# Designs tried in a protein design chat: VH-VL binders against o27280. Part 123

Target 1, 266 residues: o27280
Amino acid sequence: MDSMNVPEVLEIKRIVEESESVKTFIFSWDFRREVRPGQFVMVWDFRDEKPMSVSLIDPVRSEIGISIRRVGEFTDRVHGLSEGDLLGIRGPYGRGFELMGRDILLVGGGIGMAPLAALADEATARGMRVDALVAARTADELLFLDRLEAAGVNISTCTDDGSCGFKGFAHERLLTLEENHDMAAVCGPEPMMFQVMRILDERDVPAQLSLERYMKCAVGICGQCCLDDTGFRVCAEGPVFWSQELSRVREFGRYRRDPAGRRVPW
Short names: E, the ipSAE of ESMFold2; O, the ipSAE of OpenDDE; V2, 0.75 times the mean of E and O plus 0.25 times the DockQ between their complexes.

## First folded at step 5 (VH-VL)

Design pa5 (framework fv_bamlanivimab; also named j19; at its last look DockQ between E and O 0.72; V2 from the best seeds 0.00; counts 0 for: pae E 3.7 > 2)
Fold by OpenDDE, look of step 5:
Structure pa5 (fold): chain C 266 residues (1-266), chain A 121 residues (1-121), chain B 107 residues (1-107)
Amino acid sequence: as target 1 above (266 residues)
Amino acid sequence: QVQLVQSGAEVKKPGSSVKVSCKASGGTFSDYAISWVRQAPGQGLEWMGRIIPIFDTANYAQKFQGRVTITADKSTSTAYMELSSLRSEDTAVYYCARSTYDFGSGYMDVWGQGTAVTVSS
Amino acid sequence: DIQMTQSPSSLSASVGDRVTITCRASQDISSYLSWYQQKPGKAPKLLIYKASSLQSGVPSRFSGSGSGTDFTLTITSLQPEDFATYYCQQSYSTPWTFGQGTKVEIK
């Protein structure tokens, strides 16, 4: 456990270009250290450290994958790396997804599909039926379609511009779907998740949602990722929460706190 | 009227490869998935795999993985099924069939006329 | 893989007869079950999808029922053109699998 908090310097084995802005970095992993879909790791480029969801868990090849969207200075540097380069990885941390039932619905938006892709792999391996609603702004931003299709996941897509699948947002598409599911896993922009959760609650579908917050320590000490009113720490009690838990979180879907602790609207 | 038109009959030697085409007309190719189903003489139907052209992604039955490749050309609304390392037991009529790719859309409502593939030494 | 078992493998019937074909899945497949009709030398034709939905253009004498593991195709009054082989197919999970078929022959 103690060693878990020390970054291990790992070599990038492979890099998969998922889209123009998203790359998956694959590392060798000692699976004596268990990792679950929905958990995150802290990625250290020897200058800065950021939490990233695990998007690939391959016990057969003894590998994990971390999908990173290029959105700032840190990710720009990471995206500039090549196979064979080194990164510091510590973790995994947080509460991952729980699988239940036979039929599961995945609703993902943008990079939010990263942890869901890992979950899809596990679910399909367990013989579960997986439906995945994949949302993005445009067709070229839809992630992991190859992996999902290859795994036998049933895919429905929606894009803001209608370039692929349903024209509109994920919650809008969800309203048009009639299939029933035993549980749902949701990850993406928080406004999307908020709307999706409402629909799922109305349908009495148990739902787990993965939140994204600014995380510094990842071990529940610094409090940077605390959620208002509840005191939930996204890094410790989350990042995966049940809808019932999030119903108690007033800030959910409304705002987050920046590194300075200020409220930032979504 | 939507229809799928497949390429003509093939006679192949064991160990060779065959590539069958399936051209869609009368509809939007990108809105659907194309499956390949074969039927050996006097036998039932066997699903081989599916492609979703708009995603350019395919999945295959385990039985055929590594030996079958399904592709699609959106510009010509044509799907292809290539089966390599042919064996005598691959002798069958091969069908392409259309389905939607959304949830619960595993029914094939439009079928090609079939392509007979005979594998013999 | 999910196994689909049809019963019977073959049956003889007369025009006007009520014909019932059953299909059993090795596991619960909800309503993700389709029925096809195939005549010799022809491609299969979709009759029923989602266990009970009648495909457009298919005569109303055809109907499907069931959910979970047990499904039934019913022809209320067999017509001359209905002598064929019928297949059930699950689309609950890949690979999609078919029943072995039921041949409906003229008595």
Scores: ipSAE 0.870, ipTM 0.929, lowest interface PAE 0.6, mean pLDDT 95
Fold by ESMFold2, look of step 5:
Order: sequence, then C-alpha cells, then structure tokens
Structure pa5 (fold): chain C 266 residues (1-266), chain A 121 residues (1-121), chain B 107 residues (1-107)
Amino acid sequence: as target 1 above (266 residues)
Amino acid sequence: QVQLVQSGAEVKKPGSSVKVSCKASGGTFSDYAISWVRQAPGQGLEWMGRIIPIFDTANYAQKFQGRVTITADKSTSTAYMELSSLRSEDTAVYYCARSTYDFGSGYMDVWGQGTAVTVSS
Amino acid sequence: DIQMTQSPSSLSASVGDRVTITCRASQDISSYLSWYQQKPGKAPKLLIYKASSLQSGVPSRFSGSGSGTDFTLTITSLQPEDFATYYCQQSYSTPWTFGQGTKVEIK
C-alpha cells in the first residue's frame, strides 16, 4: 500500500493470449491494496510507462491481470516478454465502476472490454444479471467471450464486417434491443461511447463510461489528463465518469489531445 | 421457418453413453442458442445446458457437469448432446430447443420433436 | 440455482372457466420468466416471454403478469385445446430452471 506512487517490480506469472494482438499479463498481488473494476495501473517497462486497465481481479488466487493490446513501441516490447520477466507496476489509480440494481448492461468495444470483464466477474459474484454487448471490427478481435459465457454473462456481439453477430456498430445494435437495465457500464472507442451514452440517456438508464486520455503523473498534479471546460482529471476524478458528468464536457466524442496538448480528432 | 429435427430413439445399458443430434433448418444457425432439456416419464422439464454455435463453449447445469457434453457443428447446422455413465434415472425424452442469440436467449421458441432414451439392463 | 415453484400442481376446470396458475422464484428474477404449454406426447410450446409478452400465434385469452419473485399465468376463458400441462421457466441466470408443472384437467 506504501508503494502506490513508486513502481513495484513484479514478475509475470502467466501470459494469456486473448487474440493475435491482445495478451493478458498475470501477477501476484497483495489485496491489502484494494483494486476495483475500472481502476488502472501504470505499467513500466524500465524505459517508458503507460496506463493499463485491470482486466482480472482474483483475491482468492491473489492475482491481477492486465490486458495489453499491441499498438506501438511500448506495447511491442511488453508483448515480447515471457513468463518470469519483470515489469514495474504503480497503482491502482482512479475511480472505478459502481454497481447498482440487479440488471447491468456492459457495452465494450475492442480492448475496452478489459475493465468490463473485471466488472462482469464482480457483478456475477453479487448475483446480478449481466448482459454484455461486445463489439469489434472482426470476429477474431472479440475479447473475453469464453470467459464471459463461463461466468453466466448473456452475450450479444457486433462486428463491423458481420463475421460474428450483428453487422454494424454497438449503438446500432443497442437501438434494436428492448431490454431494460438498472445501469450500464461502457468502455471502448470514444465515438462509440458518445453514441451509446445518448441512447442510454434517452432511455433514462444510469450509465458510467470509462475514458482514455494521455497521462503523465497519474495522481492529478500535472494536468495532462484534464478534460476541457470542466477541469476533470481523468486520472483523479475518472477514468470512470457518470454520463451526467460527461454531458457537460465539450471535448467528449469530438476530439482528444496528443502529448504536446494539441487537439486531435477522434 | 426454423425447424429442429432430432435423431431417433435409443435403448442403452447402464454405464454406456448416448449422443443425440439436433439438425436445424431455416434461419441463420449462428444466431441460435441451442438448449437441451429432458423429461423423465411422467415428470417435468429439466434444463441440461446450452451452446451458442458461434462460441466453442457450452454452459451446463451443475447436476450434469462432467457427464454431459454439448457441441455444435456449424458446417452442418447440427447440435449434439452426449450423456455418459448412463443410469436408469436418465431414461427420458431429450429435447433440443432454440432461442435467438441475444440477451433474451432463454426464451425457447422452437423445439425439436424429442428423442426417447431408455436405460435398462 | 434458482428454484421455481408452481401452484397448484394440478387443477380441474371446465370449458369457459378462468384459470390462474402461479409461479414463485427463490430469488428476484426481474421479468426473465417464460410460460410453456405441453400436451401429451408433444414438445413444449412457448406462450409467454418476458413475464407478460404474448408469443406470436398464441390466443389473447392467455396472459402473464408479475415481476421479481411472483408470476401468474391466466387463461381467461378455457377452451378444449387448453387442457395441458403448463410450465414456468426462469432465464435470469444459468442454469435455467423450470417449475414442476401444473396439469390442467377436464372437470
């Protein structure tokens, strides 16, 4: 618990290949440092440090899992590691998801399913009914389907190319579904989350959405993860926000900022 | 129009296994959730498990875990249920049933005709 | 596992009677409940889904109500073809479970 702001060097215990581009790295974890679904850790490969969502929270085995998609130089290096290799981990940080009611909808796009898989485990352990709408470009990129099914989650899939489930985007599928839910949790590409948020708001479904922004300090001091117009810091007040909080954020769904602070379209 | 056609009746000895087939016609097979439900003579309905053919994973009732295997062959639009270590109490009619693949997949709107399995010796 | 208890286990009725069958879940299942009709030697037939939604082709004399733990199937004016066994089934969580059945017989 005293090591949250300094990376702790941990051994990779197991690696699970979730897809051609996504691996889950599993570490022993002392759960005196509580971890909640939707929180993140900073992963340090001894050269660079990046935020990653926790996808597995297993107090019984004293393990956490961190799912990482290969998208650049840092993640290429991490994907090259093996069982027994070392990584630095700081955290957890941020505000996680809050569960309410008995019926929860999860809407995940791509790697955004990682924190939602952790949430699904917690929700099912509480006896909630969990419905998950899992989206990707192709069938091969759909994540965690077997794990979700084994946990008793009710799955619907969307693929851009129609190779699995509904052909189209998650919000297009959501429009055709009649089910009522007590709450929703959403994580994925920000344009998807914006469209899903509008639908859920019209239906009066309380929703929590997990944002991704550039981070440097992870503890709220440097301001690099701030949202325009509100001053919310994704690393401190988020990454999980209620939809009501995000309705006041001008940049949500429209643009993001690069490391230099420049506006970049989503 | 979706239709499910099951394999014919079987007589088995205790300790053996049985494999029942369920061939789907009509609709898109990958949109189905296929359940297996059995009914002993004069008794009610008992859900055994389901498979969604898109996935390579089935979900089983705990009572049957370790004895039942549910599979699907997407190329032939056929689901299978195999029950091993048969006992006389497994004498029943075995049904396959379909629902659409979505959050409401538990509403079984199409049923096979049933397969009678008798276990005696 | 969620246990489903039907009441009564059997009843006798005449054509034209109003019939009410209840189903109780061992825990809150929201509205994830369906009703089936089964005639001797035949597969079950879906009547009601989502507790109260009428399946296509099912006569309007059938209706379902309830949420949470207590559910009811009502047949407003019993017809000769309605003498059958009726089952409720929860789909809130796996394993999906059925009630023990209610046999509706000719008085």
Scores: ipSAE 0.268, ipTM 0.676, lowest interface PAE 3.7, mean pLDDT 87
Fold by ESMFold2-Fast, scan of step 7:
Structure pa5 (fold): chain C 266 residues (1-266), chain A 121 residues (1-121), chain B 107 residues (1-107)
Amino acid sequence: as target 1 above (266 residues)
Amino acid sequence: QVQLVQSGAEVKKPGSSVKVSCKASGGTFSDYAISWVRQAPGQGLEWMGRIIPIFDTANYAQKFQGRVTITADKSTSTAYMELSSLRSEDTAVYYCARSTYDFGSGYMDVWGQGTAVTVSS
Amino acid sequence: DIQMTQSPSSLSASVGDRVTITCRASQDISSYLSWYQQKPGKAPKLLIYKASSLQSGVPSRFSGSGSGTDFTLTITSLQPEDFATYYCQQSYSTPWTFGQGTKVEIK
């Protein structure tokens, strides 16, 4: 990290409790530093630094929001903070989503809906029609439904347990929904994204997919940015990739790597 | 089979508020959105907003933002529309109507009978 | 907001006539257009959705066509119960908006 890329210490202006496990932290932001949907920031609690997707971009209020799911020691500490407390923010990093056409499909799973919520705001501001398929294990894990509805987004839901909307997986629900979109953006668990990508490819819908594990590659701190037999995405910035790029990656949706680099099925 | 039953006519003074109810009978509204549409005497139809009860989320036409609140009680399958700071221009018949909330489902297939709201001093 | 313009505002027709009502959107709404019928003192009734899909229970003499900005509702062989006001509605983006209505009157 050099001095040109030093974390800025920012005050938590507002905290929105999205669910029992997810909170959105809102900060004042100087938009001379452009932020685009699909980009991430490094969040520093003065002990550890972790990448987090930007979930709110609000130039009118001069605010950004960062949505964080409670999954471990770092996120537990951050969830314990209150309005007025300080966090270090560095970035933004990575390539953002590109918008094209008139009609966009968003497919989000769990916390993957966070970067897609920011994209939905930009797409609606451009006058695009936005359809969002929001997927989660249970109703309590569906995120941003209030924000999406208020923005004029057309929402469909599915839960694995059937507690809200369609009972089943995102790709099963997608097969029953409107088929014609100019593009799609997808973010969520990798197995979900793989199945959704295959359906969109069959429909000739160009899709962009956001891969959490490639966020660190954009800041040079991830040794896992080199891929399998295809060599694709060696040293390229993520986290957003086009579906035609990911179709050449054997490991996508099939296996991951543990800290030792060993292949582990999803 | 399913029908939407609305509360009765109201006469209100300027500056007051009115709350109209819409109850699903013969079925449930958990898989549907409920819209509110008004029609002033001799005028056309005007969409005010909708609620998707299972998400507990509402969306309003900008013209009514800040004055209208749409809510739902899933346990009784009843939706409500409250309009505040009433003016004579708010005199209209207010309809509730259901639609599915899935993509392309902004068409309203079942309508309530309407509630006449008259604002006069 | 998307503006919907209907024409004509009213028309006179006889039983057995073919009636055509048009609706124009201020921007491309693809096929996200519905048609409703309203009789005096009653709530609107859905006739057509997604520009051309006939609602269950609606007589086959009603049909819809069009896409983009220009849409048409056609009633073949007009019946006595068809004298009413007809409205188009876009559901491409919120707020949903209606045309001003076309009154179909007895000649």
Scores: ipSAE 0.591, ipTM 0.789, lowest interface PAE 2.0, mean pLDDT 87
ESMFold2 (binder alone), look of step 5: mean pLDDT 92; pTM 0.948

Design pa6 (framework fv_bamlanivimab; at its last look DockQ between E and O 0.01; V2 from the best seeds 0.00; counts 0 for: pae O 13.7 > 2, placed apart)
Fold by OpenDDE, look of step 5:
Structure pa6 (fold): chain C 266 residues (1-266), chain A 121 residues (1-121), chain B 107 residues (1-107)
Amino acid sequence: as target 1 above (266 residues)
Amino acid sequence: QVQLVQSGAEVKKPGSSVKVSCKASGGTFSDYAISWVRQAPGQGLEWMGRIIPIFDTANYAQKFQGRVTITADKSTSTAYMELSSLRSEDTAVYYCARSTYDFSKGYMDVWGQGTAVTVSS
Amino acid sequence: DIQMTQSPSSLSASVGDRVTITCRASQDISSYLSWYQQKPGKAPKLLIYKASSLQSGVPSRFSGSGSGTDFTLTITSLQPEDFATYYCQQSYSTPWTFGQGTKVEIK
């Protein structure tokens, strides 16, 4: 067990309230330890540990950001923390996004925008044209809009209730877009990603998708995040996968395994 | 120690195809990507494409799109590069090389010994 | 595609000399730059990755520096086994591209 697998106790430098249910926790980071958009870290609150995507990578300020959605006991505790409080962070882990081409399409839903926000920063820094389709249930759940805009991202919004942007789902909005991109990066609810992937494949747009699975060890040992049929470990071979890779994963868009290992439909 | 061993030299006619193999030993084949790089006589290095064997996914340089096919057999830890519609300009030494999955970390730390391919009428 | 230009194309040096090779990218490639050594009839050998990280097993006389568009490979004291051709390679974006090479010859 090397140093990267031991949680480093870090002070919360800053907290950004992204929405009612999402906060971004900012930490000082030693960039001798590289981190890429799409990678995740294990967050330890000294009681439990959960994987979280890196949503901010700022080498200039020597900071990273982790966006956490309030969804359960662990995240409830974390959301109760204040600036100056401590968390354990180990990682980063997993395969991050790869950037190719000149024009990139980001399709994100809900908290899935977290890793895509980081990717957007890198892509724009690289001088890429970035279009982002940001989806949420309601307008108040749309994430990182100001940040994306500031980065020069061309934003299209989609909400289930039509409170902002296109009324409908991300894949429906995508169907209305005619522009071709060199690459797409997708993250959000798996049913959304499944539909988006299908459309992108039909359009011959290379796509990377970030999966969310229950991860325990983050190092490919426990098998908790193993995908059926392929044996792919989301923590080791992912969480970012190419569409071609996911095409081999039967469970994708259909079901996942819960902490007990049971199949749970989406 | 990880090694990549390539197939022997090839002499081909224009219009034909060549398939070069690259067998990995001494490591985990599935943990890395295999790239193919060629070098014409007296010239520099040219990246052709890459495969991730565990996912069986390959990416190619646009220059070779439609003409090159990179495959891998995980059971034998062997990667293949097939180049079709050969031209005299394809005369080169072809190398396989190991890298990580991430294109941003595209350093190639282990190389095969190279396979000379000569295209002549 | 990103163009990589090395300078010089060739140089003559003696054992013990300090040798410097430069590589320039047509655009900012951050630190996604690697250096390779190639001897005649042999495959390239990785020397430096991420602009300045020394590959395991490579002598400390080799070093890399730079970021953005301009990079440098330095050999502090040239050894007999260092006479070879050196290539830089960017991995900032696909396709990966190499410099044209710098041949280090014995004076």
Scores: ipSAE 0.000, ipTM 0.494, lowest interface PAE 13.7, mean pLDDT 92
Fold by ESMFold2, look of step 5:
Structure pa6 (fold): chain C 266 residues (1-266), chain A 121 residues (1-121), chain B 107 residues (1-107)
Amino acid sequence: as target 1 above (266 residues)
Amino acid sequence: QVQLVQSGAEVKKPGSSVKVSCKASGGTFSDYAISWVRQAPGQGLEWMGRIIPIFDTANYAQKFQGRVTITADKSTSTAYMELSSLRSEDTAVYYCARSTYDFSKGYMDVWGQGTAVTVSS
Amino acid sequence: DIQMTQSPSSLSASVGDRVTITCRASQDISSYLSWYQQKPGKAPKLLIYKASSLQSGVPSRFSGSGSGTDFTLTITSLQPEDFATYYCQQSYSTPWTFGQGTKVEIK
């Protein structure tokens, strides 16, 4: 436990520009610390610390990648770093995705595609068929399309403004797509995930969804990541939950809590 | 109706390259995945690779990796297949074919007329 | 790569016969299987997609069945225009692969 909570200072080995607002930071990684798709790490820039999902898990090259969207002060500072600069990393934490069956549907919105890209690599390595519905507001915000295509992932896109693929929301596109998957994995804006979960539940497709909540300790003791009415800790029992677990969670898709603990609508 | 029209027959020498075009008429080009399939004389069908025009990266069969480049020009609704370092074994009819943009299910419902490529010294 | 094996490699049949062609995948491909007809000098034509769905404009005497590794194309009353070579093709994962073909000759 104590060793897991000590950040390791790592050198940024490479930076990949995924879009104008998203960069992937690649680090050498000692895989004695196992990492699974859907787990997260706490990234420390020597001033502040934030949870980030792992988007690349490459034991052959001994590398992990962490994809970070520029959205505020912390991520602005991290985006200003160069190869050779240092970051503190602690983890990994949380429950990752579980794979089952012969084929999997991935549904990702925006940066939510990051952990799903890592899962796609594992699924294809197991010989599964991977279909991915990649969603964003605009074409320029669709992530990992070239990487997924090169891996043989079967892609469908949707954008809010119709600039690429289906014009509309991911759940609207899902209604028009052929249903024949053994499981699904979903990550993105929580309102999207709620609507997608309802469709998948109606079709009897087992689904796992990755939630985002405010985190401080990342090991389940501070209570900041707890979900109302269940006591589930996103950092410990999640961030990945089965849809049946989330059916017991009143707040899912309806509201979140700010750092002061107030309910805030999505 | 959607139609795929390919460029004309080619006769090439070993070691050279060939670039075959496939122009789509009708429908929206971005609604397709375009595959290239070849057939040597008296032989079966062999999938070479595909492109979805909204992506920068094509997917290739390993046999052709490094020798085949598949591209698309959305402004002209035209896909291209370029095969380099030609060998006599590359003598074949080359087809382009489309499938719906629906997880690239691979059900190729429209085919071009084929382009005969002969590689001889 | 997923290997697709067709049987038989060729057959001869009379008009009106029921013809069955089989296709076996080297691994489970669910229902991601299509069938094509190719006449001499022509491009292939899609007959069946998703193992059993009949393509628009294809006569109802053609049918497909199967899932997993074993698939069948059936022509229930062979017609003179059905002289052709038939191919199965998997689209479960890339590279997409074809069977070696089955040549159907009319006696």
Scores: ipSAE 0.203, ipTM 0.666, lowest interface PAE 4.7, mean pLDDT 87
ESMFold2 (binder alone), look of step 5: mean pLDDT 91; pTM 0.939

Design ra1 (framework fv_azirkitug; at its last look DockQ between E and O 0.79; V2 from the best seeds 0.00; counts 0 for: pae E 4.3 > 2)
Fold by OpenDDE, look of step 5:
Structure ra1 (fold): chain C 266 residues (1-266), chain A 121 residues (1-121), chain B 107 residues (1-107)
Amino acid sequence: as target 1 above (266 residues)
Amino acid sequence: EVQLVESGGGLVQPGGSLKLSCAASGFTFRTYAMYWVRQASGKGLEWVARIRSKSNNYATYYADAVKGRFTISRDDSKNMVYLQMNSLKTEDTAVYYCVRPSYYEGYFDVWGQGTLVTVSS
Amino acid sequence: ETVVTQSPATLSLSPGERATLSCRASQSVGSYLHWFQQKPGQAPRLLIHDASNRATRVPARFSGSGSGTDFTLTISSLEPEDFATYFCQQWDSFPLTFGQGTKLEIK
């Protein structure tokens, strides 16, 4: 059996508080198991299992980081852990981001910045010019700003309440920016991604977007993360999709499936 | 602009006390651990103390040479880190640097200008 | 503790020459070895982190190599502003320790 499908019990090496609701958990990682920005892992706290994006990839230190937002019972338990505690990690799974061109635009909202931060590190290491539009509800919820700056990323911020940067939503800020890029990577609330994708398409900027769906198996078997009407499995064909692929996905930006499989509007 | 500014250095007699301060600006201070590193004149660098972030319960660590005598602390509301130095010895004479580690605490990436502490009779 | 030893203590070279500085750890530190540059009256400046990664705004003429116990800092062609003291530092285990430094001076 493929070893990647068996959870490996790992010790939490370090914990970093990214914000009031987001923590990054750092683990030693054997990079014989390749991991790419945009891929996810299944995190097991020995009671429940949830998919989480990789936010840090450091082959030099042989470490990965997983940023987790406190949103429910599972994440509450995980946020209660300390360094030295154990978690089960299996993966990575899914299709990650692809880098192309010289200039890249990152558009992230909330915890959606997690995979984009990892992508930013790779892009800058490759000598690419990286612009990042970082969005959040408030200034205190903006993620990875110092990290991105340290990597050489040009940052623009926007907040719903105007407490930092542009007052408004990411797509509104994007409309005020005239510069085009060779490609864009987008991750955040799906309504945000939907609007951002529309603008990027109008500007003929190739875009990749990372979707979030309820996932159980992570190996394309259970079908819980299937997208209407294409039948794309977010865990197998995604979670990163090209805008052209998502244009064929009826439910994108409109609704999602809940754990019971019911359609739930965004 | 990321900046660290030390203060509080001066001349003190052996057995005396001194409190150093470091003002941080230009970054999310609360997210970072902070360090003190010292350097005697014409000598190498020596790690002195470490204080972790709130998420790690402000855990503190000290070099053996200063353990029991020095106390590192921080005030996130003021973006300040401190070093209380008690029972000072002549060998504590050095320039003391406030130092910020990298985002995930892998290396020292930002240093203050340093403040001179002289312990002499 | 892990002892870090640098060699030579002093290196005398001329502008335009190649400089090679050595750093040796008493035990393996993996790639957790960093290099700093310090000029008189100034604080140390991060030059190389994790054995081979140039810090931001560090010229391409600086490069680091090595792993385990033996590390090297190389300056391909010395500029006048490069004459300073260079320290290596291990971040494998606490206490964090520095080398005694290599002074690079003008010949």
Scores: ipSAE 0.810, ipTM 0.908, lowest interface PAE 0.7, mean pLDDT 95
Fold by ESMFold2, look of step 5:
Structure ra1 (fold): chain C 266 residues (1-266), chain A 121 residues (1-121), chain B 107 residues (1-107)
Amino acid sequence: as target 1 above (266 residues)
Amino acid sequence: EVQLVESGGGLVQPGGSLKLSCAASGFTFRTYAMYWVRQASGKGLEWVARIRSKSNNYATYYADAVKGRFTISRDDSKNMVYLQMNSLKTEDTAVYYCVRPSYYEGYFDVWGQGTLVTVSS
Amino acid sequence: ETVVTQSPATLSLSPGERATLSCRASQSVGSYLHWFQQKPGQAPRLLIHDASNRATRVPARFSGSGSGTDFTLTISSLEPEDFATYFCQQWDSFPLTFGQGTKLEIK
């Protein structure tokens, strides 16, 4: 209970370099604190804390994994850590993905594949057929391909530069794929998610999309993760939203907010 | 297709040396720990050595029977794992397998075909 | 060191029969017990990982169970290609150790 609001200091058990810019940090985890794909944790490096999606949920080994892209000062410091070093973790928080039906489509761009990799593991463990469209700018930025293949996931790839798979954007590749899924789960750059959501809506495929916003409290109190026009708090009502919920959000796919709450273009 | 191909086995006298190689393909080699496992005829399977990825400082670990005599190493630019075997004993006679664990480790999932090392005078 | 002991050493059965192979660890290994099949002249092949999870492309007739110290591999109805040697292996602690094997042979 109370551990969800106070960081627990955990030892980094293992580090896996997923790409030049992405590392997965693995920790022992007490699964009395249940974790679902799509939920996030707040990672504390004893100076700052940031929300990170859980990418590995392994109750058999009592482990979680958190995949972190090096994009700034905080993540640069975390990437400099080694096995045995400490991080604070509080959570999990937020609404995770809901699985339904027998056939699921995953569409992930860049680090957005992290929560979808966790979802793929759960879906395959339930006996679902899982198709994944994995997108990146280049081949060396495609994430989790080996892991997804080992789980029995049917993988399609696309890269902006054509270095692996389809040359182009995820939504363009999606137009060439089968349309017979019971649901979809989408996570990646917000412009990509917006375009993918429109295609899935046209196909009458129920879709859940995972949003990223600035967070401070992670429990719905401070209001800094709120979405325009709805008052949805990403940390409380999300980060996973149904496409219908997002269709009511003016800012989705059009602009984002900085930590001061100002509109900035994508 | 994931593939591991061992080479460098052969006949050597006690006290001699051999270097085994393992060529990996079909997967993102640099992110995996890599293992050697051996099998003597009639003796079953024995773990020999592990080398971890660069992000885990290429940390190595050895079975007691080979510690100080064998050295595991890797070259991520060539997708190669090596086993330098020194001060060989007749007890080292076995088929040596290069093995890839599961992605985050925890079980052995891909094995090479093996290379035979015979230590005999 | 965790010693892993298999029984029986040899099991003689006919196609269509049920095979039950046992593996016992000298101390608890939780669920970190794995099963491999090895045919003559071939490398081992993973069948079951983490006590009960079938590896990719392993037929449903193979199942594993157990936790702690006692583990079982069951083949519900033997096919001719199932006659091989089976090893269990623990990954709870180093050194990683294998059982001595159970040879499943045609009667």
Scores: ipSAE 0.241, ipTM 0.663, lowest interface PAE 4.3, mean pLDDT 88
ESMFold2 (binder alone), look of step 5: mean pLDDT 94; pTM 0.957

